VH-VL binders against IMP cyclohydrolase (purO). Designs and how they scored, part 8

Target 1, 198 residues: IMP cyclohydrolase (purO), of Methanopyrus kandleri (q8tz52)
Amino acid sequence: MYVGRFLLAGKLEDGTPIAVYGVCSRSFSDRRIEVREGAAFVVPEDPSYITENPYVTYTCARIVDEFLVLTNGAQTDPIADKLESGVPPREALVSVTFAMDYEHDEYNTPRISLITDGETFWLGRVAPEEVYFRVMKPKDGEGYLLSVYGEYAEVPSKPNMTLDREDPLECDPVPSFEHYVCSVIARHDGGRWSLEAR
Key: E = the ipSAE of ESMFold2; O = the ipSAE of OpenDDE; V2 = 0.75 times the mean of E and O plus 0.25 times the DockQ between their complexes.

## First folded at step 1 (VH-VL)

Design vo1G5 (framework fv_vorsetuzumab)
Fold by ESMFold2-Fast, scan of step 1:
Structure vo1G5 (fold): chain C 198 residues (1-198), chain A 122 residues (1-122), chain B 111 residues (1-111)
Amino acid sequence: as target 1 above (198 residues)
Amino acid sequence: QVQLVQSGAEVKKPGASVKVSCKASGYTFTSYYMNWVRQAPGQGLKWMGWINPYTGKPTYADAFKGRVTMTRDTSISTAYMELSRLRSDDTAVYYCARSGYDFKTYWYFDLWGQGTTVTVSS
Amino acid sequence: DIVMTQSPDSLAVSLGERATINCRASQSVSTSGYSYMHWYQQKPGQPPKLLIYWASTRESGVPDRFSGSGSGTDFTLTISSLQAEDVAVYYCQQYYSTPYTFGQGTKVEIK
């Protein structure tokens, strides 16, 4: 199934908090994720290849103290900046994602955003006809999947996947996603978040 | 080593066309967009457009659309800017300048040609 | 089009004194934590030279006395201790959207 961008969040069966931001794209298979210190960026795969249209790269992940921020666009940095300034997670997530609204491009692409401290997960989605924000606290093995398109294009009210594999990208339904391009996987090990590009 | 070298000064009559060249060296020509910026005597800088050297596709500022044509020849790492139907107020120094599409690294004009003076007078 | 307005148009400063140039964009040129705003120095008979990029990052080889600050719509270029070689016209430029636009320029001269 084609999902576009997606967020996956929850706890592995051993209790490890995890979150994933993934990119699936029919049009932009020339992208990758680059991790530097406490941040991750969606960037061109081949720096020597110039497309006919320059495009804005974006920060897709930021770590601020105990918080991890993952989003599908330009809202990542403003959300992280609010957290850094002491704004509570729900307010930071809702105010920024809503104010930036869905992308006014040819697809009216929804914005999806996640904040987590490893125990509590704040998920949001802003689309042309709907705005959803929810706070969740997964148990071991419980996952929440939110995508831009497809069957998971709605903030779940309860866990909608099982994190029964050590590699969250191998947990159903992720292996069924079409046109997978890249992802960043965040793990909360030893009291801190770490980022891994895939 | 890394440089942009432009063609020499031109004197043209109103209604004529001028074609300025910009030869790149010391870097991969197709890895950066080539921009054109002009500066009338005693005035500021005005962006005219860019060309993607890999694809050959240009984007023009509205003020010049219909009169400007940007092309390139990858075999000699050279970009061209042709301005037609010249007027006296097209008298200016024309610069080429490279920029990239890459995140934070190249979205600025870090390398400029020396400039080509175009004088339009009758 | 994004309009870039500089102030002042010209500035005369004594050697060793601070020079401050302001640049205002007609709309925000900042997104994703980055300001798509750059500063160039142009000396007579020469092309512009990149001085500061991303509002505050100094280009390689540019002396420490040059600094940039600001975000959104308001930006400042500061020369902490003017030297004779700093006599030039300074331009701010937005790279946020096409057409890329420059300020009108600020001429810095020695008093």
Scores: ipSAE 0.006, ipTM 0.456, lowest interface PAE 12.2, mean pLDDT 86

Design vo1L10 (framework fv_vorsetuzumab)
Fold by ESMFold2-Fast, scan of step 1:
Structure vo1L10 (fold): chain C 198 residues (1-198), chain A 119 residues (1-119), chain B 111 residues (1-111)
Amino acid sequence: as target 1 above (198 residues)
Amino acid sequence: QVQLVQSGAEVKKPGASVKVSCKASGYTFTSYYMNWVRQAPGQGLKWMGWINPYTGKPTYADAFKGRVTMTRDTSISTAYMELSRLRSDDTAVYYCARGSTRYWGFDYWGQGTTVTVSS
Amino acid sequence: DIVMTQSPDSLAVSLGERATINCRASQSVSTSGYSYMHWYQQKPGQPPKLLIYWASTRESGVPDRFSGSGSGTDFTLTISSLQAEDVAVYYCQQYYSTPYTFGQGTKVEIK
């Protein structure tokens, strides 16, 4: 199935909190994710190509203190900045994602945003006919999947996947996603978030 | 702590090849491009190319294309730069350096590997 | 290839005084909102150290006496109050397009 961009979050069976931002794209396959300390960036595979399409370069992950922020666009930095200034997670997520609205591009692309401290997960989606935000606390093995398109394009009210494998990208339904390009995987090991590009 | 540790000094004859290694630690090796930069005695810095350690795909500067090969081994977080058909003017210090395509420059550098080409 | 030219090739500055290094690119290395320009410091016997990226953003741990400015083809690195440990060669570098190219370097010495 084609999902576009997606957020996956929850706890592995051993209790490790995880979150993933992933990119699937029919049109823009020449991209990768770079990680640097507390941040991750979607960038062109070929650095000379960056001058041809500045849209494809954006921050997709930020770590601020105990918080991890993952989003599918320009809302990542403003959300992280609010958290850094002491704004609570729900207010930071809702105010920024809602105010920036869905992308007024050819596809009216929804914005999807996630904040988590490893125990509590704040997840939101803004689209033309829908604004939905939810707070959830997964148990071991419980996952939440949200995509911009397809069968998972609604903020789940309860866990909608099982994190029954060490590699979250191998948990169903992720292996069935078409046109996979890249992702960043965040793990909360030993009291802090770490980021890994795939 | 991020660290890049390079192999030791080499002395080579003209026409030989040299392979320099750069072992990375303290970060996710596959998440950052690895650059190679050389510096001849008393001269400035010259970019040779980089490798995407996730895909293994390299990009070379035209001045070195055909003589340089960049590879990596993800199991030991090590990047390699091999320069063939050595000339006396290849005498230089060779550096590996971690970088990004846009955001962050070359933020960590190896200690350098001195390569001397002499008859 | 983009040619980066620094001026001066060397300068001597008294302790506590300002040092200014210029860098000119043979073509614009800026796009809207961004200049693809770095500055590096290389002390004798050491590898280069990143000082400034995106023309004006100071790398973590770099003292605030170092600042970068400019856009398009003309860039400047300023050391507002030179300290003894600042004796080094300074290099500008463009990363607008491959091959990435460096200036020839500016040697900063104490007067």
Scores: ipSAE 0.000, ipTM 0.461, lowest interface PAE 15.5, mean pLDDT 86

Design vo1L4 (framework fv_vorsetuzumab; at its last look DockQ between E and O 0.13; V2 from the best seeds 0.00; counts 0 for: pae E 14.8 > 2, placed apart)
Fold by OpenDDE, look of step 2:
Structure vo1L4 (fold): chain C 198 residues (1-198), chain A 119 residues (1-119), chain B 111 residues (1-111)
Amino acid sequence: as target 1 above (198 residues)
Amino acid sequence: QVQLVQSGAEVKKPGASVKVSCKASGYTFTSYYMNWVRQAPGQGLKWMGWINPYTGKPTYADAFKGRVTMTRDTSISTAYMELSRLRSDDTAVYYCARSKYGYNYFDYWGQGTTVTVSS
Amino acid sequence: DIVMTQSPDSLAVSLGERATINCRASQSVSTSGYSYMHWYQQKPGQPPKLLIYWASTRESGVPDRFSGSGSGTDFTLTISSLQAEDVAVYYCQQYYSTPYTFGQGTKVEIK
């Protein structure tokens, strides 16, 4: 299954809040995620392809105090900035993602966004044909998967995967995603988020 | 202009290996994937895999995994495809073809290399 | 694997007449209005030549008489007015998912 970009939000069986942003790509697979200074960035492996094009190189993760922001594009920083300024998560997520609309690239790529404080998760998707935002409070072992394309290209109303492994990338159906490139895994521990590039 | 020039025809026995080269010119070699596609006599086209010349990372079609090795030498802008444990049904014309990041089509092809596997 | 099926296998068309080749994918090769379908022309003893990419965009140097259309699973290559130099085998190809696959080819001849 090709999903393009995906967000995974939930809690491991031990109650650990986790969130993942993953990149699958048919067209530009030479990408990696770099983590630095409480943020993660999708960058080309070849530096010559690093451009100001927000669809190619972009911030995909930002930690803002107790909040984690994960998105598939240029909405990451604006969302994070609103949070930093004290805007409530729901408002920050909806206002920015909705206003920025789907990506106006040649694919009209939907925007997917996630905010979480480790207990509450705000998830949304803006596509040409659909806009949907939802708040969820995953239980232990529950995961919410949202992708740009494919079977999970709808904001789920209920958990649609089980986080039954320590590594969320090993939990079905993530291993079956085609054209997998890279991911960032966020884990909440001791009241703080940590980012790991994978 | 962009050119892909492949090595000459090969005749091999079953069980042997063949290594085909594809020299690229007229463009930045490391900025395109190099694909390999073969065509059995009178048959269609079959994609074998590609290599990222920048990183050297290959991706193989399942049908060829374990038998195919794709490499490159960036110093001479040359891609290589080695197929081992050759069988008679490996008899085909083998093509290299480039594809651009974000452009998932084969815009330039080598002239092809005929590989004949016979006892 | 995505199976690409062309129809017909062979086509004989009079000079100046329209030739139509169809290609059907076993599953959709389009996403968000973008189709990962391409067409190639292959003449005897030559490698394939890119004709149409992204379902409907002509490669540079390709005559206007060649056109591509379609989305999802069904695509069409049209030669509006067949010329003698158009005699060849034509292949559709999907680049939607690996392994990338081609149609079996359609041989176009002059009637």
Scores: ipSAE 0.008, ipTM 0.559, lowest interface PAE 9.3, mean pLDDT 91
Fold by ESMFold2-Fast, scan of step 1:
Structure vo1L4 (fold): chain C 198 residues (1-198), chain A 119 residues (1-119), chain B 111 residues (1-111)
Amino acid sequence: as target 1 above (198 residues)
Amino acid sequence: QVQLVQSGAEVKKPGASVKVSCKASGYTFTSYYMNWVRQAPGQGLKWMGWINPYTGKPTYADAFKGRVTMTRDTSISTAYMELSRLRSDDTAVYYCARSKYGYNYFDYWGQGTTVTVSS
Amino acid sequence: DIVMTQSPDSLAVSLGERATINCRASQSVSTSGYSYMHWYQQKPGQPPKLLIYWASTRESGVPDRFSGSGSGTDFTLTISSLQAEDVAVYYCQQYYSTPYTFGQGTKVEIK
């Protein structure tokens, strides 16, 4: 199943909050994620390739105080900056994601965004014919999968994925997705977020 | 053609403040971070910090934190670096240099602004 | 902070001969097969100019006599056939973590 970009968010069976941002692409497969100073970036696999296309190269994760921000595009930094200035998560996520709208590119690519403090998960998706925002408080073992395309593009009122595994870093959630490229995994251990590229 | 053009030389007394500007042209100003790097006479390069022009949010090196302020004005594609409470050892050439957050190198630099602190 | 140490501090090379500059990081600046280590050239009265990024990729417009190599903590900049216009100070720089740090510089002169 081809999902495009995706967010997986929730809690492991032991209560550890996790969030994953992943990239699947039919056309732009030569990319990786690099983690730097509390942030993660989608970049070309070959560093000699330079692109100013924000669909291809962008910040996908930021950590701001207790908050983690994961998105599929240029909205990551503005959302993180609002959080740094004290704007509440719902307002930061909704105002930025909605105002930036879906990508007005050839594919009208939806924007997907996540903010979490480890207990509350704010999720948003903006597409040409659909806008929705959800607030989730998963129980241990519960999670949501929100994607640009596919059956999980609409976040149901209940979690649409159960996290029945411990240590998601060892369990690849994406082998079943077509055209997988890369991902970043965030874990909330010891009172703080950490990022790891895959 | 990408250009970064900085303001002219400044001579200041100890305790004063100096504000250096860096005007960008030839690219989308908000798509690249703006770094500030200084070089004291006969010495090497020292990174001071950067600003994200899209958001206006800066990050400073600890050595300058508390004395440096980085800002930008997107309407005129200009970044600013203000250094306060100047000391004689702040005498240096100050450069702006752009970097893209995913590319992690300084590909274009301003011509430099000489700041002399007389004491 | 990551400390970048260059050797030698100064180097005198005859025209047409090879110049080699070394740079050592106090900790690894490489991850996932990439090295966040760059080389700059600075001529008197001019700003630094990017020569090599990510240890071995030559910036557009830089002559092919310039090459970079290395990974982890040990890096080398080579000028295969020194020309008069190559007289400059060369700096390595790590972009692995803030604060971003430069080596002390290597001055290349004609013998």
Scores: ipSAE 0.006, ipTM 0.484, lowest interface PAE 12.4, mean pLDDT 82
Fold by ESMFold2, look of step 2:
Structure vo1L4 (fold): chain C 198 residues (1-198), chain A 119 residues (1-119), chain B 111 residues (1-111)
Amino acid sequence: as target 1 above (198 residues)
Amino acid sequence: QVQLVQSGAEVKKPGASVKVSCKASGYTFTSYYMNWVRQAPGQGLKWMGWINPYTGKPTYADAFKGRVTMTRDTSISTAYMELSRLRSDDTAVYYCARSKYGYNYFDYWGQGTTVTVSS
Amino acid sequence: DIVMTQSPDSLAVSLGERATINCRASQSVSTSGYSYMHWYQQKPGQPPKLLIYWASTRESGVPDRFSGSGSGTDFTLTISSLQAEDVAVYYCQQYYSTPYTFGQGTKVEIK
C-alpha cells in the first residue's frame, strides 16, 4: 500500500513510549534522515544534491525539554518554537498545523503532526477534506498510525496497530508500505527522548 | 558492483506463459524498485510495470494488466516477471531495470532476455 | 498517458561535431522546480544505459560532452563533440506519472 509520509505513536509491549516518522515517496527516494543535537532532518542522500523543494529537505523532528515534535514538513520548527515559549502542546499543535494548512502544491499534500511527552500523544491531520486533532494515552503495546494517504489517512479514535515487535518498523502494517525511503525512531528512555535514523 | 543477471532466452508457443528471472547483486535488494521494460524487434522501449521488493506489491501498466505477474524472492535477491497467454506480438527482449524509490529513472539494467513466440 | 515525442528520428553527424536531440512531452513533467524526465543511451546489442536524470543531472561516469536542458514540456540532449563510441539510439523518458513512457528514440550515426 502507498501511504506517503506517516506517523506512528504508541508504546511497546514493555511500556517504552515510541514515535516514528517515516517517509515513503514516489518522487524523491534518494533522501535520508540526519540526527543532530536533539533534532532530525530529511536531507538529500548525496551531499551534492541541491534542492529548495520542501518535500526533500526539512526538519522532521525536534526535542523540546520533555516534548518530542514529529511532522512531515515545515511545521516542525514553529510547533517546537511555541513549546519553547511555554505554549501548551494542544495549542501549539493545533494553532500551527491549522494555520499553515495543507500544502497547496499540485498534490494538496496533507500536514500530519505529533507532539508527545511519552505518556500523552497529541496527533493531527490537516487535509483538503478534513481537519482533525486528537489526544491519546496509549497503553502498553498499543499503536496509533496516521498517514498522508491511504487507509490510515484519518486520525484514529482508537489503537489501529499492535506494537508487538522490538523494532516498530517490523510491526504490521509498516512492512507493507510501498516506496519506503527512510525514517526516524524516537524512544523514551530514562525520562529522555532519543532519536535514531533509519 | 551492482549487477542484474537475467535468465536465458525462451522460445514459446502462442497461448503459453513465460517466466523471466532477474537476480540482483551488489546492493540492498529491498531498497530499490525492480522494473520490467520490453523492446520488440526494431522498436522502442515499453514499461511493463514494477515491483516494490520490500513489500512484494506490484504495479502494472494497463496494457499488460491481466496477463503479467511480477513477484520476488528476497532470500535470493531475485525478481520475476511472468507473462501469460502469449501472442506473436509479445516477441521482444525483456529487461529488468532498477530504480530508486520515488525517482523511477533506471540506473542499472539486466542484459535482457529474448522471448520468441512462434506462430 | 503522457506521450513523449523525440526529434529527429535519426541524425547523422560528423565526428567532433555537435548532435542535438529534442524531446517534447504532451503535458508538463515539471513541478516545484524539478523536471521528471531523463535520457538513456542504447548502443547496438546492449541494454539501455542511463545518461541524464532530472533533465540535466549527469549520471556517474558519463562524459562531460553529454548535457541535458529544458523544463516543462521541452527538453534537449546535446553531445558537444560526437565520438565514435556515441553511435547509439537515445531515448527520453518521463516519470511524472504512470505509465512511465519513453520517446520513440533518436538514432545517432556518423556521417
Scores: ipSAE 0.005, ipTM 0.457, lowest interface PAE 14.8, mean pLDDT 87
ESMFold2 (binder alone), look of step 2: mean pLDDT 92; pTM 0.928

Design vo1P12 (framework fv_vorsetuzumab)
Fold by ESMFold2-Fast, scan of step 1:
Structure vo1P12 (fold): chain C 198 residues (1-198), chain A 122 residues (1-122), chain B 111 residues (1-111)
Amino acid sequence: as target 1 above (198 residues)
Amino acid sequence: QVQLVQSGAEVKKPGASVKVSCKASGYTFTSYYMNWVRQAPGQGLKWMGWINPYTGKPTYADAFKGRVTMTRDTSISTAYMELSRLRSDDTAVYYCARAPRYEYTSGAFDIWGQGTTVTVSS
Amino acid sequence: DIVMTQSPDSLAVSLGERATINCRASQSVSTSGYSYMHWYQQKPGQPPKLLIYWASTRESGVPDRFSGSGSGTDFTLTISSLQAEDVAVYYCQQYYSTPYTFGQGTKVEIK
């Protein structure tokens, strides 16, 4: 199945909070994730094109205090900045994602955004057809999957996947995603978030 | 020096297949996608498809689907384009050309092979 | 499929004079900030050579007499002071969506 960009969030069966931002693309697979201290970026594989291409280079993950922010675009940094300034998660997520609106590109690409402190997950989607935000508190083994396209292009009201494997990319339905390009996996262990590029 | 060097001219009968090679040098072969473009005598350029050399996955133009196969061999930095069930109107110069690919950006064909002339005649 | 149409089909220009080539796309090939349109030069017996990418950015080594402009559906390639070495066929190409498509070409000759 083709989903485009996706967010996966929840708790592994052992209680470890996790979140994933993933990129699937039918036409353009020449990208990777670059992780630095407290942040992750979607970048072209060829670094000589980074400064020439504002549509392919963006921050997809930020860690601010106890909070992890994952999004599919330019909203990541403004959300993280609001959290750093003391704005509550719900307000930071809703105000930024809504104000920036869906991307007015040829595909009218929806914006999807996630904030989590490891216990509470704030998830939102802004698209031409709808605006939807939800607060979730997953139990051990419960996952929430949201994509820009396809079967999971709706903010779930209840867990819609089981995190029954230590590698979240191996949990159904993720292995069935077509045209997978790259992802960042976030784990909350030892009182802090850590990021891993895949 | 970045170069794409193609195989030599081919003369084929209708119904035969032809396989053109494109050997890359001077850059990391798997970091750029390889496009195939053909040009019939006195005509313009027609895009046939592309292959991601890192994954081996091709994308074909609808006009050539079912007759074209694009492959690569990373051990020798070479891309291949095979066209089957040849017709007289497949007579053309076939080019390989590299390009970067990025979502919502452009991929200019900055380096081209010298071209391979394929003549289909009875 | 996006159809690219060039005008004129052929153009005869005196040395040192301006040459203007137009390219029209059947739908917009621009997304906020970028136009997915490139220009190529092809001389007889040679492969095409990239001149301009993203509608207006000159490729390294291309003389500054070559310039590109336009956005959306209408694009122009200009050669400000035609030189003998500029005799060639020029092609526009969209990279907005597959299948990638080229214009039919404009032949530039010296008067």
Scores: ipSAE 0.000, ipTM 0.450, lowest interface PAE 15.8, mean pLDDT 86

